# Ledger of designs, part 3: VHH binders against p46559

Target 1, 369 residues: p46559
Amino acid sequence: MTAIEKFFTEKSPDSEQVLLKVIELGIDFLGGEWKNVDKSQVNVSRVHGGQSNHMFHVTSSTSATPYLLRIHRQPPSQVFTDTVNLAIFSERGLGPKLYGFFEGGRMEEFLPSKTFDVNDVLVPENSRKIGAIFPLYHSINVPVSKSRRCVHLMREWLNGYESLGGGDYEILPTTVNYSDHPKSVSIKDLNHEIDNFEKWSTEIFEHTLVFSHNDLASTNILELNSTKELVLIDWEFGTYNWRGFDLAMHLSETAIDYRVPFPPGIKMNGDLIDNPPNIQIFCEAYVEADKKLKNRSPSDPTAEVKALIQECQFFWPLTNLFWALSAMKHSLLKFENGVDLDVQARDRLAVYFHLKPRSQKIYEELSKK

## First folded at step 15 (VHH)

Design y3
Fold by ESMFold2, fold request of step 16:
Structure y3 (fold): chain B 369 residues (1-369), chain A 123 residues (1-123)
Amino acid sequence: as target 1 above (369 residues)
Amino acid sequence: QLQLVESGGGLVQPGGSLRLSCAASGFTFSDYYMAWVRQPHGKGLEYIATIDSSGDWTYYSDSVKGRFTISRDNAKNTLYLQMNSLKPEDTAMYYCAKGTHLEGRTKWRFDYKGQGTQVTVSS
């Protein structure tokens, strides 16, 4: 544990030592606006930081800029990608301002905002706004590896699962009502699935490579109170990837409801699993925004939208396999987040195998061109 | 004033059937997930069945799957539990529970359980 983490875990947020420390940080990174702030004017509130951060909302009764303080629980290398991405997006006005970083933590803008839920993302106007914001993020050149794709993380999770003693995985029982999947899959079977999708994706979609979020569930979308603009947050899984995976992840996650207040903590919405009602509007908005951003006029806009929908459908099952592998590993780690991870893994594997034939057909159709 | 009132418990023989009801008032019943939980004598609460706000999605613990059916009638603000093929280990106080509104990937919560109704399965 770093000295800064020890300081913030051992002391109450309202203690004199913490109040003086956050004033010191304010002076050091935000400057003169904090120099005349007295500890009696400061409020420090804990915010839930999940497993990776201690988070504090720091405010004062003065005009000094409030900030969000993140104190990392992990070594800096494990939060490296998120910090780099925050800095890059901050400079482009696409995320919270980064006020400073230091060994063991960072300071950033607190964004007064509404976090979207699963219902918000299906409202047509919101779906249009989400589709339109994606090209802005996809256009950014992030100076990280372009060869590390979603399949890299998937292999890491599957290797981790095996190293923890995992073996053949039973897919039943599920909460979804599919039967067109095997009863059990081996680690070798799952490696084969990853390898095939990587091969297919590289052959057909390598030209669609962009820096991708890879986890755009509704909770990672903020609507700013002041402007109603959308901001994508929590780039922990960010990698260069085929854009269709990034878009399919958003669309696929509209079928997943984590607002289940009792076991199993997760619900698959069967009506949305393979064709959510917003896919047309979402893809139209993406194409229109990408066109404006790149100052281009495609010769057949309807065909481009149809092709983008096909890209999403191709990657759709891969997004479920991605999270199934994560859930399999983290179930063996006894990770507790309010979701029965074996229910999630089984359901997502069933969905993967159910939808895979559509992806194979798309690959075969496009590989003939 | 929020209230959940369970009824329909009693003494039943192994292999028998029983239907529990939970009358809800003081909140918009159709907005919330509901659940049945039970507490065997001297033990903690066990979640046994979950139903979503519309009644179309259900989930059961392994101990009751295939034997119990959770249902709701949103017009009557009533939750039901049909219990078939009852076993002595089903003996417990049964409670209905109201879920809270959740956002994102949060840990599950409930706001309230009723007073309970006793189910005893013995010869």
Scores: ipSAE 0.229, ipTM 0.712, lowest interface PAE 3.5, mean pLDDT 86
Fold by OpenDDE, look of step 15:
Structure y3 (fold): chain B 369 residues (1-369), chain A 123 residues (1-123)
Amino acid sequence: as target 1 above (369 residues)
Amino acid sequence: QLQLVESGGGLVQPGGSLRLSCAASGFTFSDYYMAWVRQPHGKGLEYIATIDSSGDWTYYSDSVKGRFTISRDNAKNTLYLQMNSLKPEDTAMYYCAKGTHLEGRTKWRFDYKGQGTQVTVSS
């Protein structure tokens, strides 16, 4: 735990120390009216919902600009990536403004909004809106490595799992009912799976590399209260990736409910996995928005939409493998985030092996063209 | 006022069966996840079974899987736990727990539990 994290977690938000600290931050990064703010005029309230960091809404009874204070809990590498991404988006008006950053935290614009849940993202109109917003982000040129970081992360997590003493992993689905998976997988087996998908993806979809969110769960979507526009947040995994991987990541998350207040803290819906209800609408919206953004002539989008759906379907199992490997490693570290990581890993592996044959078929079909 | 009242506990021999009930009142029962938790004497709370609002989805800890069945009757505002093949290790105070409305990913928690019913498995 960093010193600043300890400071904000051990002290009450209404403590004099915290009040003085947020004034200091206000003065340092925002200046202006903050120079005249007294501690008696400041209110600090904890914002709930973020698992990756501590968040506080800082306001005053004066004209001083309110702000969201974020104290990081992520590894430094993720903090760096997230901060850079936020800075870029801030300048482009694609997210909250970044007021400042410091060691262990940052100050952001507070956006009155609703955070989406699993029900919200299943609403067809919302799915359309989300599909339509993706091209805006995918069109951004970010000066970071164009390497597919997701592949590196998968290998890193798997190596970490092994280093921590992990061995063969037994697949025992809990929230899904699939049976077409192996009983267990070895580290070698999982490495082969990564290798195969890397090969397939590189061969078929290398031309689709875009800057990607790679973690667009419902909780990372804000609906602004004033305009009802959607804003994507939490770009800690923001890197270049195959377009289809990013899109499939969101779609796959729509089938997962984390609003389980008791163990295992997660519920996957097999019906939504097998037959996602909004994939058509989502992809139609994407194609339409992308064409418009690129000033392409109006044309029948049917073939393009079909191709994009296929692309999403191809990457769907890989998104599950990605998070399964993460869960495997972190379970050994006794990481707690409200979800049973063993259950998550097992279920995601089951989904992976269930959907993998479809991806292979898609590869085979597209490789012949 | 929110209330959860457990019943059905008692003394039973190893291999025996019990059926616990939890009567809920003071909230819309059908809107919430429910769970059974237990606390052995001198030990912490253990989550053992979860059921979603509809009753269609259930989860069990490894310690009770295959032996216990959680169910609910939303029309009667009642939660049940059928316990079969009871073992001495199952001896504990059993509580009915009400889930919260969760936003996003949160830690496991309940906002209310009953007074509990004692289950003792002994020869």
Scores: ipSAE 0.633, ipTM 0.871, lowest interface PAE 0.6, mean pLDDT 92
Fold by OpenDDE, fold request of step 16:
Structure y3 (fold): chain B 369 residues (1-369), chain A 123 residues (1-123)
Amino acid sequence: as target 1 above (369 residues)
Amino acid sequence: QLQLVESGGGLVQPGGSLRLSCAASGFTFSDYYMAWVRQPHGKGLEYIATIDSSGDWTYYSDSVKGRFTISRDNAKNTLYLQMNSLKPEDTAMYYCAKGTHLEGRTKWRFDYKGQGTQVTVSS
């Protein structure tokens, strides 16, 4: 735990020390009216949501600009990526404004909003809205490596798993009932899976590389109270990937409920996995929005939508493999995030192997064209 | 006021069976995940079984998997734990726990648990 994290977590938000500290931060990064703010005029409230950061809403009874204070709990690399992305989006008006950043934390615009949950993202209209917003983000040119980070991360995690002493991994699904998976997978097997998908994806979908969120779970979606517009947050995995991977990542997450307050902290819905209810409307919205964004002439979107659905289906299992590998590694590190990582890993692997044949078929079909 | 009252505990021989009940009141029982947790003497709390609000989904710890069954009757506001093939290591105080509404990926927690019922497995 960093000193600043300790400071903000051990002290009461209404403590003099915290009040003075947030004033200091206000002065240093925002200036203006914060210079005249007295501690008696300041209110600090903890904002609950997500486990990746400590968040505080800092307000004043004066005209001083309120802000969200985020104290990081994430690894430095993720913090860096997230902050850089936030900075870029801030400048482009695609997210909350970044007011400042410092070691161990940052100050950002507080957006009165509702954070989506798994039920929200399953609402067809919300799915449409989400689909419609993706093209905007995918159109962003970010000066980062255009390498497919997902493949790199998968390999890194797998290597990490091995380095930590991990071996053959038994697949025993808990929350899903798939049985068309191997009993266990070796590191070699998993590497082979990564290799295959890398190959397939590169051959078929390389032209679809876009800047991607790569972790658009429901809790990373804000609905603004004022305008009902959606804002995507938590860009710690923001990098270039295949478009379909990013879209499938979101869609696949809609089938997972993390609101389980007890072990295992995760519940996957096989029905939603097998028959995602909103994939059509999501993809339709994407295509329509993309056309508009790019000033394309109106045309029948049917074929394009179908193709995009297929693309999402192709990448669906890969998203599960991605997180399975993460879970495998982090489980060995005894990382606690409210989810049994072994359960998550096993279930996601089961999903992966269940859906993989479809992806392979898609590859084969598209390879012939 | 919210209440959880466990019952059904007792002394049983190894290999025996018990059925625990938890009577819930003071909240909308059918809206919450429920769990059974146990605490052996001198040890920490262990989550052993989870059930969703509908009762259709359950999860078990490895320690009790295949032997214990969690269920619920929402009409009766009652949570159950059928314990079969009991072992001495199952000796503990057993609690029913009420789930919280989680925002995001949060740590496992309950906002309320009962007074517990003692289960002792001994020859």
Scores: ipSAE 0.750, ipTM 0.908, lowest interface PAE 0.5, mean pLDDT 93

Design y3
Fold by ESMFold2, fold request of step 16:
Structure y3 (fold): chain B 369 residues (1-369), chain A 123 residues (1-123)
Amino acid sequence: as target 1 above (369 residues)
Amino acid sequence: QLQLVESGGGLVQPGGSLRLSCAASGFTFSDYYMAWVRQPHGKGLEYIATIDSSGDWTYYSDSVKGRFTISRDNAKNTLYLQMNSLKPEDTAMYYCAKGTHLEGRTKWRFDYKGQGTQVTVSS
């Protein structure tokens, strides 16, 4: 842990030390409006920040600008990427304002909003709105590597797992009800899976390269109170990538519920894993919005939607392998985030192998045209 | 006035079976995740089984999976644990626990447990 993470985790938000620290940050990054704020006028509320950050909503009884404080738990390279992406999207009015950043944390605008949950994303009108907003974000030119994709993060996590002493991984026991997966997998097996999916994706979908969020679970979607418009947040996994991975990540995460007490802190909804009720509406909205954004006449809207659904189905298992590898590594680090990481890894590996044959069939069909 | 009252513990032979019950009152039982937690003498708490509010989803620790079954009857406000193939290592105080409701800024956890019922597995 960094010194600043230790400070904010070992002290309560209402302690004198924390109150004085957030005033100091306010003065340093927001200026004189914070200079006359006394600790008795400050409120610091812990906010549920997912797995990557400790988050605090900092307010005062004065006119000083409130802010959202993020104290990072992730490595500096992910922090750099998230901050750069936030700044780029913020300048375009597509996200919260970035007020400042420092070693181990940042300050940003608090957006009065509703954070979506897994139920919200399945409401048909919300699915339509989410599908419609993706093309705008996919159209942004971000001046970063186009060759570093989701598979690079996956390899980094698998290499980290091995370096920490990890070996063959037992997939059982699982909470999902599948039997069409191996009992265990080796590091060599997992590298083979990554390499094959990279080969398939590059051969078929390289033309679909866009800047991608790569982590669009429901909790990364805000609905603004004032306008009901959607804002995507938490870009720390952002890369150029095949758009189908980005879309499939959103769809596959509808089956994952983190509103579960620890242990285990995670639940797979088996009914949603291979039959997402929102995929048609979501893909229709994406195709329609992308055409409007690019001022294109539809060539065949029905065929384009069908192709996009197939594209999502192809990438679906890869999204589960992606998080399985992260969970395997972070389990060995004894990372504590309110989720049993071995439960997550085992379930996601089982889902990966269960869905992979569909992706292989899609690859075979598309590689012949 | 929230209460969780465990019952059904006792002395049982190795390889035997036992069924625990937990009577809940003072809250809307059907809204919450529930769990069974055990504590061997002089050791920490071990969460062994979890069930969602409807009873359709369950989770088990590796130590009990395949031998124990958690269930609930929401009409009777009662949680159950069927314990089969009992071993001396299962000797512990057994508690039922109530999960928190989703309240925005709080982490999901189990925030209340009963007084427990003793299970002793001895030949």
Scores: ipSAE 0.108, ipTM 0.642, lowest interface PAE 4.8, mean pLDDT 87
Fold by ESMFold2, fold request of step 16:
Structure y3 (fold): chain B 369 residues (1-369), chain A 123 residues (1-123)
Amino acid sequence: as target 1 above (369 residues)
Amino acid sequence: QLQLVESGGGLVQPGGSLRLSCAASGFTFSDYYMAWVRQPHGKGLEYIATIDSSGDWTYYSDSVKGRFTISRDNAKNTLYLQMNSLKPEDTAMYYCAKGTHLEGRTKWRFDYKGQGTQVTVSS
C-alpha cells in the first residue's frame, strides 16, 4: 500500500489533514480557483463503488471546480495505462475530463450519474445504447502496442501462478452445475488452451483488431443524469484486441453477479451463461452504429448481425478463462476483494470447458472459407 | 424489532441427523440472502451455507457439502438447515444470519446474527 493510499484510508474525510490536502491538490492541478478556498468551505465524501480504487467527491461552497479524487489500489503499471487511456478518451469528449494525475491517484470530472447494475444492462433500450456506443470507442487509434492482447496478460497470470507454487488445478464447480469439464488441469494444459485460442483468433479474426475496454461489466457503465448518455469508465485493462473479446466480455458478464453478501461473494446465473437475452438487440445496435460511423452499406444487415453474434459466441469461453487465470494467481497472493477467488476460478474453468466446443465448431466453420 | 430465533439443536450420535430452523421477523424475509454460520467451542465463526432470496440458489462450504442442505420457506419467514451424517467436528453453536442489501460492494456483510442453537455430536 502506497503512502497516499494509507493517508486517505487511515484518516477521516472530514479531518483537517484531508481537507487541507484536497485544497492543495485543487491548487496544484486546477489553479487559482482553489487558492482562496478555506477548509471550512470544503466537503469530502466517499464514493464507495468499485473494487480497484478509493474514490472521493471533493466540493466546496465556492465557485471552485469540484472533482472526483481517485486513489489507486492497483500496481503502478496498470495505473499508468488506465490514466493514459482516460486522457485519450477525455480529449475526444468520450469520458470525464482528466484534471491531473500524481503518484497513486488522479483527479477527474465528477459526472452526476447512475451506475448500471446487471439488471440495467438487460433492459432492451439500455442494451441498445451500449451496443451503439462500442463502435465509436473501437474506432479510436490509441498510440500503444497493437501486439499485446488479452492472451499475453493471461500468460502473465499463469506464469505468476506457477512462480507462486501453483500446480494442477482441480475443477470443482460450486455455483454452476456443469459436468462436461476435466476433473483437473495442469499448467501445461492451460498453456495449450491459451495457445490454441490465440491460433484460432489470429487465423480468423485478426482483421477485427480494435482498441478494446476488455472489462465492460455493468459497474463500468455510467448513465449521465442530465442527458441519459452513457459513459464507459475504468479502462485499466484497455488494449488492442479482437473486438469479439470485448463484446463477449460485456455479454458474458451479464451472467455474473458480484452482489452476494456472503461467501463466495459471486454468483453465476446458469440460464444466462451461453445465451443472454440481450445479445440480439446488442449486436443489432453495434452493426447499425458501425455502419453509420464508417459510411458503409452492408450487403445483408441480417447476415452481419448473425456473424457478429457468432463472433461473440466464439470469444465467450475465452473471457471466462481470462478471469479464471487471474483468480488462480490472486488466490495464491491472498488478495481480498470480497470474492472467494478459488470458487471463481473453479466455476469459470467449468464454464470455459462447457462452451469451448461451440467455439471450436465456429472456428472449423469459418476456417473452411 | 428485527429478530432471528434458531431452534432444533441438541445432542446426537455420530452419523445422525438434525434439522435446524430459524424464525425471522421484523424485516421482509423474502428480500434477503440468508446464511448459516457456526462457532465451534473456543473458535471463531465458520461460514457453512448461503441461500439467495428466492431459495433457488445455494452454496456450501467444503466441510458440509453433500451432508447439509439449506432451504427457506418465504411464506413462513423460516430458514432451515438439514444436517445429515453428522460428525464430532460439526459440534458447534449454529446461527442464522441476514445479509445486507449490497450498496455497490461485494465484501461480506452481516446485518444480524441470531441467538444460536447448540448442536453436539458425541457417542
Scores: ipSAE 0.238, ipTM 0.726, lowest interface PAE 3.5, mean pLDDT 87
Fold by OpenDDE, fold request of step 16:
Structure y3 (fold): chain B 369 residues (1-369), chain A 123 residues (1-123)
Amino acid sequence: as target 1 above (369 residues)
Amino acid sequence: QLQLVESGGGLVQPGGSLRLSCAASGFTFSDYYMAWVRQPHGKGLEYIATIDSSGDWTYYSDSVKGRFTISRDNAKNTLYLQMNSLKPEDTAMYYCAKGTHLEGRTKWRFDYKGQGTQVTVSS
């Protein structure tokens, strides 16, 4: 525990010490009206969220800029990466503003907002909005490794699964009704699947590498109360990846409902998987926004949209394989997180094998060009 | 390769004490939260104690609070669980678990556990 963590966790938020400290922070990093704020005018409230941080909403009855105080519980290396990302986004207006960082904590903009759920992301207009904001993030140059972390993670999780004693995995889907999957898959089989997709992706889509979110589920989208603008959060998987993987990740998540009570705590919608209602509008919005961003001349977007849809379709099963492998490993640990991990793994594998032939066909077609 | 090896389990009478140890290797031990979890026969896993990387912060479940103490020696890459005033209800397989990042949508509490050590409390 850092000194500052101890300070904020052992003292009451309404204690004089805490009040003076947050004023000090306000003055040091924000300045302005904080210089005139009295402790009697300050309110510090604990914000519940995340298990790895202590968060406090700091406000005053004055015009001083309120802020979110985050006290880290993470190792320094993780804090560094997270802070750098946040700083970059802050400067570009793509996330909460970073007001300041210090040893053991940071000050960031508090964003009154609504967190999206599965219903929100299925609204066509919201899908359009989401598609339109992706190019902004994908255009960011982040000074991190350009390696595709998704492949590395899949291999790591699979190795972990094996190390934990995992063997052949039986595929018995629960929430989906696909049957065009093998009865079971071996570790060797799964490695082969990873190898194939890595090969295909590298050969066909290497030119599409962009900084990616890689986990844009509904809960990672904030709608600002004031402007109704969308802000993407939770960049824990933020790294360079194939553009289509990132987009497909979001689209694939729109077909999953995590509001289902535990167990199983998850429900996949086969109809949405087979016929995603918003893929067209999403890709259209992306292409349009991307053209604008890059100052491209207006042109008929039809071909480009079609190509992007195909790209998303290609990567769609890989997103499921990705999370299936994660679920397989963590299931062996039997640590509950509100989702039956075996159900998730089996269902995602079923989806993977159901959609894989389409991806293979796409690869074959594009390889001939 | 990441390894967690638990030891110190055994048979003890009600009211007795045991001290469990977990030897960690294959990762930077001092950078991670650690935990003890237990699994009674036929039951699910129970989180009973967690400790931060420095050892300054600890968490206990209500079932063991006041009786168990989690600690760590980062120099020795070892996690400990002192169990006092043991009860028959404490009978379980005890596992050492490595913490992971809890932020974001995917919030896994732990990403690895050892093979476990059996604790049996009986008269």
Scores: ipSAE 0.023, ipTM 0.378, lowest interface PAE 4.9, mean pLDDT 90

## First folded at step 19 (VHH)

Design aa3
Fold by OpenDDE, look of step 20:
Structure aa3 (fold): chain B 369 residues (1-369), chain A 123 residues (1-123)
Amino acid sequence: as target 1 above (369 residues)
Amino acid sequence: QLQLVESGGGLVQPGGSLRLSCAASGFTFSEYYMAWVRQPHGKGLEYIATIDSSGDWTYYSDSVYGRFTISRDNAKNTLYLQMNSLKPEDTAMYYCAKGTHLEGRTKWRFDYKGQGTQVTVSS
């Protein structure tokens, strides 16, 4: 535990020491507006929601700018990457403003907002808004490796699974009803799947590489209370990837409910998997926003939208393979996150193998062009 | 082949001390974060301490903070956990883990763990 973490975790938020410290931080990073703030005017409240950091909402009865204080629990290397991303987003107005960073923590803009749930992301208007916001993030140039990290992560997880003693994995779906999957898959089989998709993606979609979120579940979407604008958060998986993968990731997540109160703690909606209701409006919004962003002349978007939908469909199973492999590895570690990881892995693999033929067909079609 | 071999566990009375060791081989030890994790019987895995590659940065869970110390000797490819003021609640299988870090929401990530060493704190 760092000194600053110890400081904020051992002392009460209403302690004089904490109050003075947050004033000091305010002065240091926000400037003169905090110089005249008295400790009696300050309120520090703990914000709950993330286990990765200690978060405090710092407010005053003055005109001083309130802020979110984040005390890191992550290793420095992760903090560094996260900070860089946040800084870039801050400057571009794509996330909370970064007011300052210091050893062991940072100060951010507090955004009064609603976090989306599984129902929110199924609302057509929200899907449109989300589709429209993606081009803004995809246009960002982030000074990180341009490698396709999703492929690396999949291989790492699979390797981890093997190292932990994992062998052939039986596919027995629980929340989905697919049967067009193998009974079991070997490590070799899974590696082959990764290799194939890497090959297909590289050959057909290499030109679509963009900085990607890669984990845009509902819980990573904030709706601002004031403007109703959407802000994407939790960029821990933020790396360059194929555009379609990032988009498909979000769309595929709309079919998954992680808030199931009873075991297995996860439910996949097969109807949404086979026919996502909002894919059209999502992609239309994306194309329109992208054109605008790039100052393209208005034109009939029909062909582009169709192509984008196809692109999303191509990557759809890969998103499931991605998380299946993660779940497989972590299941062996008996990781408890409220979700039965074996159930998740099996269901996602079932979805993967169900949708894979469509992707292959798309590849074959596009490779002939 | 990557190997992590834990040692130093045993039976100890409340208030006692133990020092765990983890011998690492099969990878460049000095380049990776290392962690200690424990699993009480019938419970899930708990991350209790993490150390960066250099040893300059350490993290402890609330449950062990102030009592446990994680350290490493890169020259010896060895990870250590000094456990002081042991409590019955510390009874668990203790594992050395490679490449641990916090991911996104609440998830620790690690790639490998050893076979573990049993620590039992009982009067």
Scores: ipSAE 0.005, ipTM 0.226, lowest interface PAE 11.8, mean pLDDT 89
Fold by ESMFold2, look of step 20:
Structure aa3 (fold): chain B 369 residues (1-369), chain A 123 residues (1-123)
Amino acid sequence: as target 1 above (369 residues)
Amino acid sequence: QLQLVESGGGLVQPGGSLRLSCAASGFTFSEYYMAWVRQPHGKGLEYIATIDSSGDWTYYSDSVYGRFTISRDNAKNTLYLQMNSLKPEDTAMYYCAKGTHLEGRTKWRFDYKGQGTQVTVSS
């Protein structure tokens, strides 16, 4: 734990030390607006920051600019990508303004908003809005590597799992009721799965390469209180990738409920695993918005929607393999986030193997054209 | 007045069976996850089984998987635990627990438990 994290963890947000510190930060990064602010005029309140950050909303009774303070729980090297991506999107007006960053944290615009949950995502109008916003973010040209994809991080996690002493992984017991998966998988088997999906994706979907969020679970979607517009946050997995992975990640996460108050802290919603009810509405909104952004008329919009649905279905199991590998590694690290990571890994592996034959069939059909 | 009343405990031989019940009142039972937890003498609480609000989804700890079955009857506001192939290590006070409605949280949490029913497995 960094010194700054210890300071904000061990002290009350209303303590004199914290109040003076946030004034100091306001002066350092926002300037003279904060120089005459007294500690009696300052309010610091904790905001939910998930597993990666401690977050505080800093305001005053003056005209000084309020800000959101993020104190990272992770080392600077692990939050580097998120900070760079935030800065890029901030400058393009597609996220909160970045007021400053420092070792162990950053200051950004506070956006009065509601954070979505899985139920919000499944409301049809919200599904339309989410589908419509993706093309905006996908249209951005970001000056970063285009050769690194989701599979790079998957290999890093699998290598990390092995380096921590991991071996063959038993998929049972699961909470899902699939039986069309192996009883166990080796590291060699998992490398084979990654390699095959990379080959398939590159051969038939390389034309879909866009800068992607890669982690658009419901909790990374804010609805602004004032306008009801949506803002995507937490770009730490942002990189170029096949757009179908990005879309499938969002869709597959609708089947995952993390609001389980008892062990294992996670539930796969079987009704949603194969085909979420919102995939049609979501893909229609994506196609419509993408065409408007590119000033083109659809030649056959029904066919384009069907193709995009197929594209999402192709990548769906890969999103589950992605998080299974993360869970396998982090279980060995004794990472604690309120979820039994072995339950998550086992269930996601079962889902991966259950859905993979559909992806292989899609690959075979499209590779013939 | 929220209440959870466990019953059905007792003395049983190894390999035997028991069925526990939990009568719930003072809240809308059908809206909540429910669980069974146990406390062996001199030990902390141990999670054993979870059931969702509809009764269609269940989860079991490794120590009881394949031997215990959690179920619920929402019309009777009653939670059940069928315990088969009982072992001496299953000896504990058994509690029924009511989950919270969580928003944006992933941590295990219950906000109420009953007074318990004793299960003793010995020759």
Scores: ipSAE 0.238, ipTM 0.728, lowest interface PAE 3.6, mean pLDDT 87

